# VHH binders against Epimerase family protein SDR39U1 homolog, chloroplastic (GC1), part 5

Target 1, 310 residues: Epimerase family protein SDR39U1 homolog, chloroplastic (GC1), of Arabidopsis thaliana (Mouse-ear cress) (q9sju9)
Amino acid sequence: CSSQKESQMTVSVTGATGFIGRRLVQRLRADNHAIRVLTRSKSKAEQIFPAKDFPGIVIAEESEWKNCVQGSTAVVNLAGLPISTRWSPEIKKEIKGSRIRVTSKVVDLINNSPAEARPTVLVSATAVGYYGTSETGVFDENSPSGKDYLAEVCREWEGTALKANKDVRVALIRIGVVLGKDGGALAMMIPFFQMFAGGPLGSGQQWFSWIHVDDLVNLIYEALTNPSYKGVINGTAPNPVRLGEMCQQLGSVLSRPSWLPVPDFALKALLGEGATVVLEGQKVLPVRAKELGFEFKYKYVKDALRAIMQ
Short names: E, the ipSAE of ESMFold2; O, the ipSAE of OpenDDE; V2, 0.75 times the mean of E and O plus 0.25 times the DockQ between their complexes.

## First folded at step 1 (VHH)

Design f05 (framework vhh_6fv0_2)
Fold by ESMFold2-Fast, scan of step 1:
Structure f05 (fold): chain B 310 residues (1-310), chain A 121 residues (1-121)
Amino acid sequence: as target 1 above (310 residues)
Amino acid sequence: QVQLQESGGGLVQPGGSLRLSCAASGFTFSDYWMYWVRQAPEKGLEWVSTISTGGGSTYYKDSVKGRFTVSRDNAKNTLYLQMNSLKPEDAAQYYCARGSEYDFLTPYDYRGQGTQVTVSS
């Protein structure tokens, strides 16, 4: 694993080919950092990051990860299967298993690196599903874990990352619903609104703890570069909304109606047990980000949606 | 440029059969889980079927299980849905979609324009 460029940091990234990862790679390149993409499919990653457009980027198949983690300044762990899919016993095992397997491998490679070549920081993703769901509760980084399946997944995921060597600063980002044009919830919803078929998912009363993708990427970047970012940090915007309000604001920004609701039975038919991810939510506040002085570009969902749709 | 192009839709009578195809281009098809989803008028997207990268794992909506069969030909970059014993409630626009393996919230990151299936006497 070798970089062709001088850089201030060398960052190894799992999940770089995903929606969040692609934006993080762009941010790291803009700041002249060396990037090492840790992937299970080198061919897929090479299509997303061709050498012509990403000169100097290193793309490592899983057998090569050891040589890339060693000598890296930092590791960002974003890998995992999509949560908003139909849940079968097999898929539930893969949701949990993929997160634990990748995180465990990254931690093992960090811990088995010689001290002089060991990364000094691990920024590892987790999710607001840690808190469970509630229409009336409010959660922050001091709140207890929920009792549902996703809360269990998040507890074990975080526990795995925390096994990193004591010399490594670990930041755990509990990520909310990420908003951006090229992925996440909006990539699925925008086509329906454009066809005049947009509306709230389920009751629309569930909490929607969103974050603009650029704010999330900037939060990850602060966690990489600022030693004060340690432990659990909620990756959510300061003003969560009810899902129905988000859909109304999206319809307004697109000049489309938002009155054709997607009924509960249709979402349950599409996503099975996984429908709870979109039918139920949680109000999560970014208390630690605020205490650390993090400045959100998009504090209100309407401003985020306007920026994305322009 | 990622492209997914569905074909094979049409009008059939109840009890009839149709075979849908989805031609994929612009990416390494064999690296992705693939999905069939459908949307009837005034309804949201309804998941129909899922197939793993190598075709070893397949999943179906309960109401189509035993009637529909998903398959793929990685050498031809093509996804298929064989639909037997079609019912009026199967009438919908059918889409193929590419699974997102590295995203937290999106079950798929691209879908095609769809092919219409109508079931009537």
Scores: ipSAE 0.000, ipTM 0.155, lowest interface PAE 16.2, mean pLDDT 80

Design f06 (framework vhh_6fv0_2)
Fold by ESMFold2-Fast, scan of step 1:
Structure f06 (fold): chain B 310 residues (1-310), chain A 122 residues (1-122)
Amino acid sequence: as target 1 above (310 residues)
Amino acid sequence: QVQLQESGGGLVQPGGSLRLSCAASGFTFSSYAMYWVRQAPEKGLEWVSTIYSGGGSTYYKDSVKGRFTVSRDNAKNTLYLQMNSLKPEDAAQYYCAADYSEWGYLDTFDYRGQGTQVTVSS
């Protein structure tokens, strides 16, 4: 929680048109903050944030980002290419390259702002893939990085954000599997469950370190407003579950069966090396958020799923 | 509004050639990387090629290297895929897609056209 009265901020956001970003923009508007959307597609951003419904939001194409970052109180960096696609060596390089390129651009713009117009905080996304995968291990913010490709991506992504000027407070949110109706894992799973064809991917024993989208947005908001939030913070709910359990709870909430497994050879054929994103997972605990007094609205996955499917 | 419209597919014999086009509108085409992806029956979506905004950096799936060439004409807002020495395994619905830095974690490509079908006879 924040112990200081929140002053109005001007927040520049990359990735604002994505699932998490759209919810963050709504949260920031609800608290009367000024928002600058940093985008590569002005037309897409204007479609998602039309002026009639979002008066006062500034939408900036990349050539205009300097003028928006300069004079902002804070920057939130949520941009990145999707990882839930078929991987080749070239696509893997671009998954990393996209994240590094956007983060580097944001950091360069922050660092090259005059001190009096420089943002004072950078909240930058990273991911629980930092820890690698394990069916038996447990990870928190003090755990070492994994050694697989996604861990390498997260290390470089975090390292890029940490190049921000020493006067800028940097918070790195290692985001778990975000649950919400309008995107992420649930948007892909719900249609299959509604057709009576839902079930676990692979063994169902892989860990599913989830977080409700509103809790993630609130965690980002605390990182923006509370100076005690710095360094690495796991963006995961307190009670991770195995994927099979998550599917059983989703089936229960939807009043649908959840027993149809998808074999791992089929997913490997479909997604190549990217199949490990859905076939393997990690148990990640939000130790830092709990130490900071963050209050999760949805501590258990069934409550989160019930709220989403209302 | 972003629109992507593919064309140029058809039926060819093994060893034949096709040139696919993608007409883009609703965004500053010259500022974005573009992709070709394909989906064959009973198979997943598969990345084929990437071309960066300036046209000088191109990347290809290993199985199409030396046979396919991606290019773009920024003045015409058009992306191309020249496909030579086509093989039966190249038969698929081909889509163009734009690179947006605002895609979220675990998202799919937000902008794809309706696709153009490529059939290669046995």
Scores: ipSAE 0.000, ipTM 0.142, lowest interface PAE 16.0, mean pLDDT 80

Design f07 (framework vhh_6fv0_2)
Fold by ESMFold2-Fast, scan of step 1:
Structure f07 (fold): chain B 310 residues (1-310), chain A 122 residues (1-122)
Amino acid sequence: as target 1 above (310 residues)
Amino acid sequence: QVQLQESGGGLVQPGGSLRLSCAASGFTFSEYAMYWVRQAPEKGLEWVSTINSGGSYTYYKDSVKGRFTVSRDNAKNTLYLQMNSLKPEDAAQYYCAKSYDFWSGEQYFDYRGQGTQVTVSS
């Protein structure tokens, strides 16, 4: 007669202040789990998670992370510098370095925890960039890694997470393009479509392996609570689209034209080597999530866009 | 504070020229790509031109190619748009804008200025 609640976990989260992390914190609180935010900026995290609105939340700066990882049931690692900025050699090093450094710190803290206080699961982010880019290929969790810079970053990022102690279950979520109103690619695109007629970036033929933010958060939640979720899991919706089709669907949902192309040379000028993040893509299928019985709320991009905008 | 201040607009006849300026402050100007965008009556904002942080690459809307030239002076924190062979369809409020981090989910344009009006009439 009473609503069934799951056993309380204590979850330490890096990258909690990002838009995916904020949604995850809300999801975990809804199920009455304790949250420990691992941050490099305690003041910024306190602004996002004020004690008035998040009573009982723990916010730890990097010097305090050891005391939070110890005694946690689980760790979720979402931290990293955004990849879509202009790439200089220094920024490329920091894109990779921030991911490796944070993941290595988390793994070291897990491994150095006494057995009785050690987290039992690590859910660590990685990305579909692991596969490289292709307009003709199709990738799943058994596909080989690509040869480009982002593939190298993902290989090292995943390798770092896999150094966790053997008694810790590791789930690696290769995250696609996350769709939500409050962040990511779509939050950037929406103002563009509202202020100009929007259109395809580059050729529009590149694959856009998207996922709704709520489905991604639910997938992370399943990886935390369901011991069958281990190893590599693609965090992508079952029906990827070409970017041109995504832009057409977004224009349709917003009642805006999708005619103004942003040329690939303009994006290369603005973003340097980082332009490949928007000019090139990969068709990535969530084969493992489907085999595990994961149920996507948003299987088609138009339904996801309608839900986000309306 | 990020501030952008456009100037140089005015009234010209078709075929005339104008030079727009954008004075930037509150950020490291030399590290950001810059945009010119315009808004004509009854239309949304239109991208017009792009210049990279170093000024070595410039890009234009097809309808202005060969007529408009974007440039920048990083020592003066100033962006320019030289407009030649102006057409009636170029009449608009012109704004400069700083590039954003695409994945941060911040707005597409960061602190566009008040704009400068360009009117083209015979």
Scores: ipSAE 0.000, ipTM 0.166, lowest interface PAE 14.6, mean pLDDT 79

Design f08 (framework vhh_6fv0_2; at its last look DockQ between E and O 0.01; V2 from the best seeds 0.00; counts 0 for: pae O 8.7 > 2, grease 27.1 > 24.2, placed apart)
Fold by ESMFold2-Fast, scan of step 1:
Structure f08 (fold): chain B 310 residues (1-310), chain A 119 residues (1-119)
Amino acid sequence: as target 1 above (310 residues)
Amino acid sequence: QVQLQESGGGLVQPGGSLRLSCAASGFTFSSYDMYWVRQAPEKGLEWVSTISWGGGSTYYKDSVKGRFTVSRDNAKNTLYLQMNSLKPEDAAQYYCARELYGSRYFDYRGQGTQVTVSS
């Protein structure tokens, strides 16, 4: 990769074509940083970041990642297979495998870079699924891992990122449910609410540890630029809600009813074992972000939903 | 709310012994691997020993292997470090730490306990 100025940060990003990644690229570009998109699909990345609208962005296929990681200031690792699908043993293996393979490749490229050309920080995604699920428990960065499959995935994912050389600062962001119009849970739910068919998935009592996409991007940006951000940081807003409350607030913001529930048996029929992703949740607090002085723009879910729908 | 309180340090002559203790509170002690780390005034922080959450696995810095023994009592939420055949280079402030962010980052919040070895 060749688009680097002497006076700016150069950031290599995996998963840049995803919902979070696209917003991160916009944020980095707004601050005049050089961006290197590490992708497994060059054609998809070129459609999302056309040279006309994104002059200077480098898009690298997997065979070219080595030349882009070397000489970059930092790496942000956001890549992974979506988990909101029907789970077979093969799909479960691929959910973990895709995360481990991409993270391992990134870490290997960082570790094999000459010291003078090695990135100084790795910001790697993980998830609040680390904590398992509970309707009564409360979790923060000091809480132990859960015992379910997603907790196992998060443990191995985090362990893989932590294999980066000791001269590289590693920040692990345990990401909650990201709210934004252009992807994630809201993009899936809004059409149903607009059709007067919105409501909670399952009981609506499961915890919904959300975060506005702009706050998540800002948290990643702080992790890139502030050396105090190291280790595990929960990427969740200060005031998590029950899913039923979130649905009520979404209905209120859209001026739509939120009364039509989707029963457990229907979700289990559609998603099999993967139904636990939507039927269960965890109350996760951003204790470390608060201690580090991070300022959330959207502390309450109604304010986040109002901003997204305006 | 996590608290780690070290004790048992002191002044010993070369070849002497000390037993350090660490009282843990504010978390489920039996669910975490625990570490002993040390820092001498002119040196950086050094890892000394690790013990797995159940006590079944122990690891040591090469220079202390055979002289130091780490152990834990999960019923008492206490971590121990038995130090035998102490050398001048072992003189340092000793801290206990839990595994907080995988094996790379760990949390040590106590004031530590000072170990001094006479020349």
Scores: ipSAE 0.014, ipTM 0.311, lowest interface PAE 7.6, mean pLDDT 84
Fold by OpenDDE, look of step 2:
Structure f08 (fold): chain B 310 residues (1-310), chain A 119 residues (1-119)
Amino acid sequence: as target 1 above (310 residues)
Amino acid sequence: QVQLQESGGGLVQPGGSLRLSCAASGFTFSSYDMYWVRQAPEKGLEWVSTISWGGGSTYYKDSVKGRFTVSRDNAKNTLYLQMNSLKPEDAAQYYCARELYGSRYFDYRGQGTQVTVSS
């Protein structure tokens, strides 16, 4: 079986220093691809991706992004302000603005590249917030957008990415709650479970559409290499759970009680309007990923959690 | 119409082997995780094994681990269960079942095939 040596890609990545981005860069490195990090802080990125560990890596600040995007095989756009922070009016503006600004910049760089040096693929992150929130609804890639703030953000975010040149394949990954070690939702949840009885946040009845970080990275990677990966693709595991179940499983894995709920008012006090991200959810299924033949390593949340906690 | 049809059951001595098959039709077989379940006389339905839609992940009841192997051929729309080192406790009606996508439950089940283990 001649392992068709996948031709080396040159991949420009925004948001490379983030939780997902770091894992992606590691994956790209492991497979001997050329990596160009598009960052706002070169010094910070150099600390995260030292040359000794990442030979040949290019780290570029915004003024240098043009030279990186041109000649790249593909662009992965993961940049964005974390949503799991306290929401203020200013933060809300930044949540939307930062994502749209960076996406717009990337798209402009792609579009202004000579045809012979233009990336052929844009993998752009978005969120399951696109669908809005529901306790009873089930959403797939054909479901309509919600009416809340996050849905609006996602619509504009995706709309901006879709302005890429017609010759560029655009994959929009609507990302669920990413589970992994030392980042994402668990980084926030684990300390609470360690200090307190890790009960459900809110009612526990809200849907929790999760994905393991490795599966997400693999999904992004597949989108880079497989021409069939076009349009909207949900980045969620095939078996979403209720948040109460998530907490129960996490408690089990940590050998901690999971019965003490965190009241809604406490979450609102801590996160402001951002509490909705925790208190409200949506059941999202990765229908398109399955159609494309993507196989999840972690199909069940218990397996994902066990792997993360080992 | 979704159809699942099991075959391959029979009478075997303790320590013997059987290979069960499940023929699927009426749906995109390769899109669904599949289950083997069994029901012994006077007992409830018991989960035996699960295989992911692509076959990359398999799960087993503890009591059958190391003895049973689930597999699938998506090109043939067929689910398999290789049962080795059969025990009297394995005697049951065996069913293949389709998972309801996203639910971790099954929504369709075949008519079953009888497995008898007796000296």
Scores: ipSAE 0.013, ipTM 0.305, lowest interface PAE 8.7, mean pLDDT 89
Fold by ESMFold2, look of step 2:
Structure f08 (fold): chain B 310 residues (1-310), chain A 119 residues (1-119)
Amino acid sequence: as target 1 above (310 residues)
Amino acid sequence: QVQLQESGGGLVQPGGSLRLSCAASGFTFSSYDMYWVRQAPEKGLEWVSTISWGGGSTYYKDSVKGRFTVSRDNAKNTLYLQMNSLKPEDAAQYYCARELYGSRYFDYRGQGTQVTVSS
């Protein structure tokens, strides 16, 4: 089911229907690559990628994933249960379990492929939560992992991806807070600012290590196509800000004040233990991406926000 | 931009000594654990030694322990391997490397330096 052009990739993608995945599919289509969407809901994926707008796209339910991974040039693994929700013991198990389960399935399918049909590249999502949180620390790809629950999830997630066959190049992208028009953190924040009810979550002193979705998609694209992109790469813009500063800049771009902080007790009531996802952060620098020569289009959060809001 | 340049190899008799050097540039050398690896002709890469970023911890493959000593000078961006009591099985192309975090990749880029042990 793959095109036989010399420079064309065939890319299998988990999580393709999500915010990042939809933009990645568009980016791959712009360069005429073949795409195989690995999904648990074929009908939902077909609504997001209708055949008339995405000719040649393959959409596969889990029983069909083997035949898509086999013969793909590359795999991108973006799937995982959202973490910005109320945590119960069951949800915490599913946060870790969904990432491990899907990543393990993908790795098994790669490893069980015959060598001539095996993908040569796995680009697998991970998160800046790997580092734990700190108001004063600065993290790069050489920094040790944190001690909290999300750091443990990230360690196990990354360890599962690294079980890919030794002949497969693995790039682990530790993704920060992704900014874009119709999804991610901004989709939740913008309505409150437009109602004159915007403000920082908690103290606003937590680090906000962000990346514009177009830069993240281009980083994934470079990791697919450039053999130098291997190992751990932070997917964060070079100029992180404190959340309070981010909220101030968002308010400025929307011509709205950033004045109504959400108290930590309100977030804890809504999210339980999961409130730590939004009340704490980490300053994460893209040292490996810079060493690799990656060119960020959006280096400053104000420019990213202006582009998103225009 | 990252550069690693090995030197100090050569021909030596069994039981002899050599000191290898690795000049590093293009990255913050003092922030990285550093490695020596070697490759004999038609063989795979073999880990030899590790030194922590500050030099406080050193690790060696069992077959070289007691004979090889890894060290670093962070002020000069230089990694060293002192090799004593050399054996024919130590003959190889030697490379220095920094770890790409993800635990299975090493970033080695130099031509390496050849160590030959022959009588």
Scores: ipSAE 0.012, ipTM 0.461, lowest interface PAE 8.3, mean pLDDT 86
ESMFold2 (binder alone), look of step 2: mean pLDDT 82; pTM 0.833

